VHH binders against Probable 2-keto-3-deoxyxylonate dehydratase (xacE). Designs and how they scored, part 19

Target 1, 289 residues: Probable 2-keto-3-deoxyxylonate dehydratase (xacE), of Haloferax volcanii (d4gp28)
Amino acid sequence: MHYHQLAVSGERRLTASRDSTTYDLTSADADLRTFGDLARVASIARTSVDRLAAELTEDADVVDDAFVDRHATVPVDAEEIWAAGVTYQISEQAREEESSMPDMYFDVYDADRPEVFFKATPSRTVEPGDAIGVRGDSEWDVPEPELGIVLRRGEIVGYTVGNDVSSRSIEGENPLYLPQAKVYDRCCSIGPCVVTPEDVEDPHELEMSMTIERDGEVIYDDATNTSEMVRSCDELVSYFTRHNTVPELAVILTGTSLVPEQPFDLQEGDHVDITIEGIGTLSNSVTTV
Key: E = the ipSAE of ESMFold2; O = the ipSAE of OpenDDE; V2 = 0.75 times the mean of E and O plus 0.25 times the DockQ between their complexes.

## First folded at step 8 (VHH; framework vhh_nb_b201)

Design g4 (from g1 with S105D A109D; at its last look DockQ between E and O 0.67; V2 from the best seeds 0.00; counts 0 for: pae E 2.6 > 2, SAP .676 > .668)
Fold by OpenDDE, look of step 8:
Structure g4 (fold): chain B 289 residues (1-289), chain A 123 residues (1-123)
Amino acid sequence: as target 1 above (289 residues)
Amino acid sequence: QVQLQESGGGLVQAGGSLRLSCAASGFTFSDYAMAWYRQAPGKEREFVAVITRGGSTYYADSVKGRFTISRDNAKNTVYLQMNSLKPEDTAVYYCAAEGYFPYYDKDSDFDYWGQGTQVTVSS
């Protein structure tokens, strides 16, 4: 099923969509307000999220999709969002172009240990429809369309779409500036929903596309497949949780899958749409921070 | 010192009733979901019922309509009312607590477990 978190007049609600019908699960259980709430109960009950949700739909109100779209917010309350770097060949190539030390990235691409880095806190993560940020002190910025892995207590409970917005100029100047290139106001977006593993047959076989619009014109439109990723979701989760106390809810962005060619630079006023097969479209405007 | 102590178990005839209690101490009871599990001889531990921090209840299919979980936060106690008991309900029943915290011990499935209480249903 597809799960949306809604913010309606200051109240949080959880919806589940199945077979073209959307159910307000919170109407069936008033204490079930977030995806995390559902995932927690499912875990305790030793059942799947979808099974529990299915049971709740029997007592849930039906809502229209337009209502969901108007009120959808961040689909999971992840305390930490992490990301992986250099997981696609195209990303490796991009690093070659931007970096004063390109060999570092080539080595990581082929190494046993992946690049996994801290990306965002809740306050730095924007909801679908809101503006992602480009740094005012950055000369070159890009969106990074990525498959997001949703984790509860280190276990995969779903997938979402993510945007790992980055400063290529800052990262390219020196790899040690990675935290500044990746972590800043509005540097991350996830959404529009969480899809459980049961409905994502293979996270490594998903079509992914990105469209960028400027001044009403499409200036970028391309597609790829998560099959191009050289790291598995399980591998990334393993390294994320290894020797690490992780939050109850976390998201891992699996790496840059599409890279606009130079001289492209993300600018205020742009619109970025990222679509992943079976999950949906994450849409954001762009602002300078 | 954290403690979960089950009581109320015993021998009962099929069709009879028992009420289990789990008394909690050493932690903020109201911040936890409370659950009952059971383990029959030669079988894996299985979920029976849970009551969330907010008071929502969920049950295993095998006990729906027969068992009722409830909690009294003032007494730091969770209960399991078991009606229409069957021989297949025979097991050691365990109380468990899971906190609503952003970070957790990844090496534990639940934050706290009781020692269990034996329930035997004779045919």
Scores: ipSAE 0.892, ipTM 0.958, lowest interface PAE 0.5, mean pLDDT 95
Fold by ESMFold2, look of step 8:
Structure g4 (fold): chain B 289 residues (1-289), chain A 123 residues (1-123)
Amino acid sequence: as target 1 above (289 residues)
Amino acid sequence: QVQLQESGGGLVQAGGSLRLSCAASGFTFSDYAMAWYRQAPGKEREFVAVITRGGSTYYADSVKGRFTISRDNAKNTVYLQMNSLKPEDTAVYYCAAEGYFPYYDKDSDFDYWGQGTQVTVSS
């Protein structure tokens, strides 16, 4: 199933979608208001979130997609969002032009340890439909569309879409500036929903696309597939959880090969749509922070 | 220090009833979902019932309609009323609470468990 978290007049609600029908699970059980609430009960009951949700739908109100879209928030209350880099195959052309790639890029490709880094707190993460940020002291900024792994107690409970917004000029100036290039106000968005693993049979066989519109015109439109990842979701989770206590709910963004090249530069007023097969579309406008 | 202590088990004839109690201490009882599990000889521990902090209840298919979970927050106690008992209900019954922590270590068990109480249903 696909799960959305809503905010309606100061009240949180959890919906579940199967087929073309969306159910307000909170209408059936007022204590289940977030994805985390549902996952917690499913965990102690030693059942899946989908089976628990299916029982609730028998008594739940139905809501339409417009209501969900109007009230959607982040799809999971992840205390920490982490991200991975250098996780997709580079083209044969880029490999043949190795002198044009930073040496550090190839070191990470060859290393046993993947690049996994802290990305965002809740305060830096924006909802679907809200504005992602370009920092005012950066001269080259890009969205980074990524499959997101949703974890509870360090275990995969679902998938989502993420935007790992990046300040490329800051990162390019010095690799040690990566934290400032990645972590700042409105640097991340996740959504629109959490989809459970039962509905995403192989997270490494999903089409991922991004479009960017400026002044009503499409200025970027490209696609890739998660099958081009050279690091698996399980490997990334393993490095996140080893020797590291983790929050109850977390997301790991898994990298991308869809990075607009210069002279593209993300600008205030742009609209970014990221679509991952079987999950949905994450849409954000852009603002300067 | 969290403690969960079950009572009320024993020997009962098929078709009979028992009421299990689980007294809890060492945490804010009203903030937690409480559950019952059971383990029969040679089998894995299996879920029986859960009651949320707000009183919503969920049951394993094998006990629906026969067992009722309830809680008394003033007494920090969760109950399991077991009616129409069958020989296949014979097991050690465990009280459990799901622990909530800000951060989790993958090598640790963060749920709280009682010591168990034996229920034996004779044919």
Scores: ipSAE 0.461, ipTM 0.786, lowest interface PAE 2.6, mean pLDDT 89
ESMFold2 (binder alone), look of step 8: mean pLDDT 85; pTM 0.855

Design g5 (from g1 with F101Y; at its last look DockQ between E and O 0.86; V2 from the best seeds 0.78)
Fold by OpenDDE, look of step 8:
Structure g5 (fold): chain B 289 residues (1-289), chain A 123 residues (1-123)
Amino acid sequence: as target 1 above (289 residues)
Amino acid sequence: QVQLQESGGGLVQAGGSLRLSCAASGFTFSDYAMAWYRQAPGKEREFVAVITRGGSTYYADSVKGRFTISRDNAKNTVYLQMNSLKPEDTAVYYCAAEGYYPYYSKDSAFDYWGQGTQVTVSS
């Protein structure tokens, strides 16, 4: 099923969509307001999220998709969002173009240990429909379409779409500036929903596309497949949880899958749409921060 | 010292009723979801019922309509009212507590378990 978190008049609600019908699960259980709530109960009950949700639909109100679209917010309350770098060949190539030290990225691409880095806090993560940020002190910025892994207590409970917005100029100047290139105001977006593993089937065989519009014109339109990723989701999760205390809820962005060719630079006023097969489209405008 | 102590088990005839209690101590009871599990001889432990911090209740299909879970935070106690008991309900019943924490260690278990109480339903 597809799960949306809604903010309706200051109240949080959880919806589940299946077979073209959307159910307000919160209407069936007032204490079930978030995806995390559902995942927690499912875990305690030793059942799947979808099975529990399915049971709740029997007592849930049906809502229209337009209502969900109007009120959808961040689909999971991740205390931390992490990301992986250099997981696609195209990303490796991009690093070669931007960096004064390109060899270090090649080494990571082929290494046993992946690049996994902290990406965002809740305050730095924007909801679908809101503006992602480009740094005002950055000369070169890009969106990074990525598959997001949703974790509860380090276990995969779903997938979502993510945008790992980045400063290529800052990262390219020096790899040690990675935190400044990746972590800043409005640097990340996830959405529009969470899809459970049962419905995604294979996270490594999903079509992914990105469209960028400027002044009403499409200036970028391309597609790829998560099969191009050289790291598995399980591998990334393993390294994330290894020797680590993890949040109850976290998201891992699995790496840049599409890279606009130079001289492309993300600008204020642009619109970015990222679509992943079976999950949906994450849409954001762009602002300078 | 964390402790969960079950009581109320025993022998009952089919169609009868029992009420289990689990008294908790050594942790902030209101911050935990409380659950009942059971294990029959030669079978795996299975979920029976849960009550969340907020008071939401969920049940295994096999006990829906017959069992009721409730909690009294003032008494640090969770209850399981079992009605219309069947021979297949025979098992050791365990009380469990699962905490609500923002962060977890892979090696940390935030689940507490009681020693269990025997429930035997005769045909």
Scores: ipSAE 0.836, ipTM 0.932, lowest interface PAE 0.6, mean pLDDT 94
Fold by ESMFold2, look of step 8:
Structure g5 (fold): chain B 289 residues (1-289), chain A 123 residues (1-123)
Amino acid sequence: as target 1 above (289 residues)
Amino acid sequence: QVQLQESGGGLVQAGGSLRLSCAASGFTFSDYAMAWYRQAPGKEREFVAVITRGGSTYYADSVKGRFTISRDNAKNTVYLQMNSLKPEDTAVYYCAAEGYYPYYSKDSAFDYWGQGTQVTVSS
């Protein structure tokens, strides 16, 4: 199933979509208001998230897609969002062009240890439909569309879409500036939903596309496939969870091969759409922070 | 420290009723989901019922309509009312608690288990 977290008149609600019908699970059970709430009960009951949700739909109100879209928030309350780099074949080439130390990025591409880094807190994460940020002190910024792994207690419970917004110029100036290139106000968005593994047969065979519009015109339009990942979701999760106490809920963004090259530069007022097959479209406008 | 102490088990005839209690100490009871599991000899431990900190309840199919889980936060106690008991309900019943903490470590469980109480249902 596909799960959305909503804010409706100051109250949180959780919906589940099955066979083109969307159910307000909170209407059936007032204590299930977030995806994390549902996943916890499913774990305790030793059943799947989808089976528990299906039982609740028998007593749940039906809502339409417009209602969900109007009230959608982040699809999971991830206390930490992490991201991976150098995970696609093409991504290595793009990073060489912008880095002052391209040999270090080649080393990560071929090494056993993947590049996995902290990306965002909830306070830096933008909801679907809201504005992602480019830093006011950056000269070159890009969106980075990525498949997101949703984790509960370090185990995969679903997938989402993510945007790992980045300053290319700050990253390229000095590798020691990478945290500032990646972590800042509005640096990340996730959504629109969490899709459970049952609905995603193989997370490494999904089409991913991105379009960027400026002043009503498409200025970027490209696609790739998660089959081009050279690091598996399981491998990235392994490095995130080893020797690391993790939040109950987390997201790992898995990198990208959709690499905007100069002269492209994200600007205030741009609109970014990221679509992953079987999950949905994450849409954000762009603002300067 | 943390303690979960089950009571109320025993021998009962088929069709009868029992009420299990689990007294908790050493943690803030109202912040935990409380659950019952059971294990018959030679079988896997299976889920019976859970009550969330908000009071919502969920049951295994095998006990739905016959068993009722409840909690009394003032007494730090979770209950399992078992009605219409069947010989198949014979098992050791375990109380468990799961916290709503923001962080998790695979090496450090935040969940707690009781020692169990025997329920035997005779025909």
Scores: ipSAE 0.681, ipTM 0.893, lowest interface PAE 1.2, mean pLDDT 90
ESMFold2 (binder alone), look of step 8: mean pLDDT 85; pTM 0.854

Design g6 (from g1 with F101E; at its last look DockQ between E and O 0.83; V2 from the best seeds 0.73)
Fold by ESMFold2, look of step 8:
Structure g6 (fold): chain B 289 residues (1-289), chain A 123 residues (1-123)
Amino acid sequence: as target 1 above (289 residues)
Amino acid sequence: QVQLQESGGGLVQAGGSLRLSCAASGFTFSDYAMAWYRQAPGKEREFVAVITRGGSTYYADSVKGRFTISRDNAKNTVYLQMNSLKPEDTAVYYCAAEGYEPYYSKDSAFDYWGQGTQVTVSS
C-alpha cells in the first residue's frame, strides 16, 4: 500500500491507499496517527504493515486525492535523514572527462566503502507542496532527486521520494565544506508517501524522473533508472547502521544521476517535480534561505 | 531496572476462563504499548494481543473474540482475559512492553519481557 501522513486542523492523520481508494486509518483507530504508529503495532503483532492496515479499512472513512494533497506532510517522522553519494554508474563521457572531478570522487566510487553522510533533521525537512531552500550565500544550487529508503529500527520498511538539495558551489570550493553544502534550512524534502516493499517488486528497477518549471515553462526534463545504482539499498543500510546508534525512524536518500549541469541553477520561484515509478511525485517550490 | 511479572496462569478445562495479569515496574508504564505473546512446546513464540498507549487493541486471529486485553495505568498492570479456552491455547504466556525510544542500537533491545506464566487447557 501507499501511506500518507496528514495534518488536518492541528490533528495528525494517517491514510492508506489500495486499489485507487484511500482510507483514513485514523478514523478507524485514533491511536494510529503516523506511519511510525502503524509500523510499531505491526511489529508488535508480528504482522505486515499492509495486513494491519487492510484490517482497519473496514471501519475507515474514505477520502479523495484532493484531500490528501491538501493536507499532506512528510510521509514519515524520520528523526534523521541521511544520504549517499557516488552511487550511480558513471557514463563513458563522464569517465573521459575525469580531469573535471577531484581524485577523491574516483577513490570513493571505486572503494568498498560508499559515501554515506548526514543530511537533515525534521526541522530542515520540507513537506510535499512546500518550498525547498537554496542558500543565500551560494551561487550554484541543484535539486538531487533520489530514491529514499525508509527504516524502522535499522530495517527497511518502505520507500519514498527525496530531494537532496545541494549547493554545488560551496561543495566545489572545498571538500571540507560538504556539510554546509548539504545541511541548512529547507535542504531536504521527502514524500509524498511511503510505499511498502510488497508493492515495490525491485527497488533497483524503478524509473526516476525530474522536471523543473520556471515562469510557467519546463526548463529541465530528464529521467534515469535505479537499475543504474552500483550500490544496493541493503549495502547502504549496512553502512548507515554499523557502529552507529540510529533513530527508530530514519530515511536514507540513495543518490542520483540526475543533477542539472551548468548553466542551470535553481532559483527562487522554480517548481521541482520528482517522480519515481510505483511511489509517486514529490513536488516543491523553491525559496531562498 | 525494568521488571514484568506475570500471574494468573494455571490448569483449566476446555471452555473455561482465566485472567492473566502482568505487573510492571522500572519504567513509565503509560508510555509503552503492552503485549501478550505465547509459546507452545516445539513452536515459535507468537503474538496474542497488544494494547497501545492510547488504549487501542489488536488481536491474533486465533484469539479474536475470545480474549480481551486491557490495562490499568494507575496500577501499572496489563491484563489478558481469556474466555472459551481451547486445548490449542496451551502455552507459556509472556508479557512484553515496547516504548518509543528515539535511538536504536543493534546491541541494545528496547523491548522488555516477563518470565512467563503457564496456561494449560485440558480437553
Scores: ipSAE 0.541, ipTM 0.840, lowest interface PAE 1.9, mean pLDDT 89
Fold by OpenDDE, look of step 8:
Structure g6 (fold): chain B 289 residues (1-289), chain A 123 residues (1-123)
Amino acid sequence: as target 1 above (289 residues)
Amino acid sequence: QVQLQESGGGLVQAGGSLRLSCAASGFTFSDYAMAWYRQAPGKEREFVAVITRGGSTYYADSVKGRFTISRDNAKNTVYLQMNSLKPEDTAVYYCAAEGYEPYYSKDSAFDYWGQGTQVTVSS
């Protein structure tokens, strides 16, 4: 099922969509307001999220898709969002173009240990429909369409779409500036929903596309497949949780899958749409921060 | 020291009722979901019922309509009212607590378990 978190008149609600019908699960159980709430109960009950949700639909109100679209917010309350770098060949190539030390990225691409880095806090993560940020002190910025892994207590409970917005100029100047290139105001977006593993089936066989519009014109339109990723979701999760205390809820962005060709630079006023097969479209405008 | 102590188990005839209690100590009871599990001889431990911190209740299909879970935060106690008992309900019943902690170690579950109480339903 597809799960949306809604903000309705100051209240949080959880919806589940199945077979073109959307159910307000919170209407069936007022204490289930978030995806995390549902995932927790499912875990305790030793059942799947979908099974529990299915049971709740029997007592849930039906809502229309327009209602969900109007009120949808961040689909999971991840205390930490992490990301992986250099997981696609195209990403490796991109690093060659931007970096003064391109060999570092080649080594990571082929290494046993992946690049996994901290990306965002809740305050730095924007909801679908809101503006992602480009740094005002950055000369070169890009969106990074990525598959997001949703984790509860380090276990995969779903997938979402993510945008790992980045400063290529700052990262390219020096790899040690990675935190500044990646972590800043409005640097990340996830959404529009969470899809459980049962419905995604294979996270490594998903079509992914990105469209960028400027001044009403499409200036970028391309697609790829998560099968091009050289790291598995399980591998990334393993390194994330290894020797680490993790949040109850976290998200891992699996790496840049599409890279606009130079001289492309993300600008204020642009619109970015990222679509992943079976999950949906994450849409954001762009602002300078 | 964390402790979960079950009580109320025993022998009952089919169709009868029992009420289990689990007294908790050593942790902030109101910050935990409380659950009952059971394990019959030669079978795996199975979920019976849960009551969340917020008071939502969920049940295994096999006990829906017959069992009721409840909690009293003032007494740090969770209950399981078992009605219309069947021979297949015979098992050791365990009380469990799962915390609402913000961070977790993959290797450590913030779950506590009682020692269990025997429930035997005769035909």
Scores: ipSAE 0.845, ipTM 0.936, lowest interface PAE 0.6, mean pLDDT 94
ESMFold2 (binder alone), look of step 8: mean pLDDT 84; pTM 0.851

## First folded at step 10 (VHH; framework vhh_nb_b201)

Design k1 (at its last look DockQ between E and O 0.67; V2 from the best seeds 0.00; counts 0 for: pae O 9.2 > 2, SAP .739 > .668)
Fold by OpenDDE, look of step 10:
Structure k1 (fold): chain B 289 residues (1-289), chain A 120 residues (1-120)
Amino acid sequence: as target 1 above (289 residues)
Amino acid sequence: QVQLQESGGGLVQAGGSLRLSCAASGFTFSDYAMAWYRQAPGKEREFVAVITRGGSTYYADSVKGRFTISRDNAKNTVYLQMNSLKPEDTAVYYCAAEGYSPYYSGFDYWGQGTQVTVSS
């Protein structure tokens, strides 16, 4: 099922979509206002998220998709968003081109241990439809379309679309500046919904596309497939949780393979659409921070 | 100090009834979902029932229609009414409190358990 979190008149609500029908699960149970609530109760009850949601739909109000679109917010309240780097061959190449130390990225690409880094806090994560940020002190910024793994207590409970907005100029200047290149105001977006593993047959076989518009013109349009990812979702989760007490809710962005070619630079006023098969489209405008 | 104390267990004949109680202290009871688990000899601990903060209830399939979970926030107590008991219901029954935590850090509180024995 597809799960959206809504903000309606200051209240949070959770919807579930199945078979072209959208249900307000919160109307069936007032304690279920977020995806996290649903996942928690499912875990407690030792049942699946979808099974519990399905039961709730029997008592839930049906809502219009337009209503969901108007009120949708971040689809999961992840305490921490992390990301993986150099998970695609093209990503390795892109890093090599930008960096003064290109061998570092090759070494990681071929290593047992993946690059996993902290990406965002809730305050730095923007909801679908809102503006992602490019740093004012950065001359080269790019969106990074990525599959997002949604974790509840270290267990995969769903997938979403993510944008790992990055300063290539800062990262390229020195790899030790990675936190500054990756973590800043409005540096991340996830959405539009969470899709449970039951409805994602294979997270490593999903079509992914990105479109960037500027002044009403498409200036970038390309597609890839998560099958090109050299790291499995389970592997990334394993390294994320290893020797690490993880948040109850977290998201791991799995890296990027769609890299706009130079001299492309993300600008204020741009619009970025990222689509992943079976999940949906994450749309954001761009602003300078 | 957080405490969960179960009571009401004992020996009962098949088809009989028991009512378990769990008295909670040391935390804001109303902010937690309360659950019952059980562990039979040689088996893993299994979920029995949960009641949310708002009073919604969920049950394991094996006890649906027979068991009823309820709570009294004024008394900081959760109950498990067990009807139509079967020998396979024999187990140590544990009370658990579960609330929101930003981290997976063992936020759950557990009682010491109460023995329920159902004779054939």
Scores: ipSAE 0.012, ipTM 0.321, lowest interface PAE 9.2, mean pLDDT 92
Fold by ESMFold2, look of step 10:
Structure k1 (fold): chain B 289 residues (1-289), chain A 120 residues (1-120)
Amino acid sequence: as target 1 above (289 residues)
Amino acid sequence: QVQLQESGGGLVQAGGSLRLSCAASGFTFSDYAMAWYRQAPGKEREFVAVITRGGSTYYADSVKGRFTISRDNAKNTVYLQMNSLKPEDTAVYYCAAEGYSPYYSGFDYWGQGTQVTVSS
């Protein structure tokens, strides 16, 4: 199923969608208001999230998709969002132009240890439809569309869409500046929903696309496929969970090959749409922070 | 020191009733989901019932309509009212507590269990 977290007149609600029908699960159980609430009960009851939700739909109100879209918030209350880099296959042309890529990126492609880093807290994560940020002291900023792995107690419970907004100029200036390039106000968005593994049988066979509009015109439109990831979701999760007491809910963004080339620079007022097959579209406007 | 102490088990005839209690100490009881599980001889421990912090209840299919879980936060106690008991309900019953806390590695607390035996 596809799960949305909603804010409706100051009240949080959880919906589940299957076969073009959307159910307000909170109408069936007022204590199940978030995806985390549902996942916790499912875990205790030793059943799947989808099976528990299916039982609740028998008593739940139906809502339409416009209502969900209008009220959607972040789809999971992840205490930490992490991200991975250097995870997609590079082209033969890019390898032939190796001098245009720092040696350390080639080293990570060949290394056992993936690039995995802290990305965001809830306070830095914006909901679908809200504005992602570009920092005012950066000269070159890009959106980074990424498949998101949703975890509960370190186990995969679903997938979402993420935007790992980045300062390419700050990152490129000095490797020690990576935290400042990645972590700042409004640096991340996730959504629109969490989709369970039953609906996404293989997270490594999904089309991912991004469009960017400026002044009503499409100025970027490209696509890739998660099959081009050279690191699996399970591998990335293992490096996140090993030697760590992880938060109950977390998201790991899995990298991308869709990064606009210069002279493109993400600007205030731009509109970014990221679509992943089987999950949905994450949409954000852009503001300067 | 965290303690979960079950009581109220025993021998009961089929069709009868029994009330299990689990007294908790050593943690903030009202911040936890409380659950009952059971383990019959030679079988894996299975879920029976859960009551959330907010009081919502969920049951295994095998006990729906016959068992009721409840909690008294003032007494730090969770209960399992067991009605219309069947021989298949014979098991050791365990209470358990599960909390949510970022960076909290001790997710589960378990009691020692109490035996319930249902005779024909």
Scores: ipSAE 0.693, ipTM 0.901, lowest interface PAE 1.2, mean pLDDT 90
ESMFold2 (binder alone), look of step 10: mean pLDDT 86; pTM 0.869

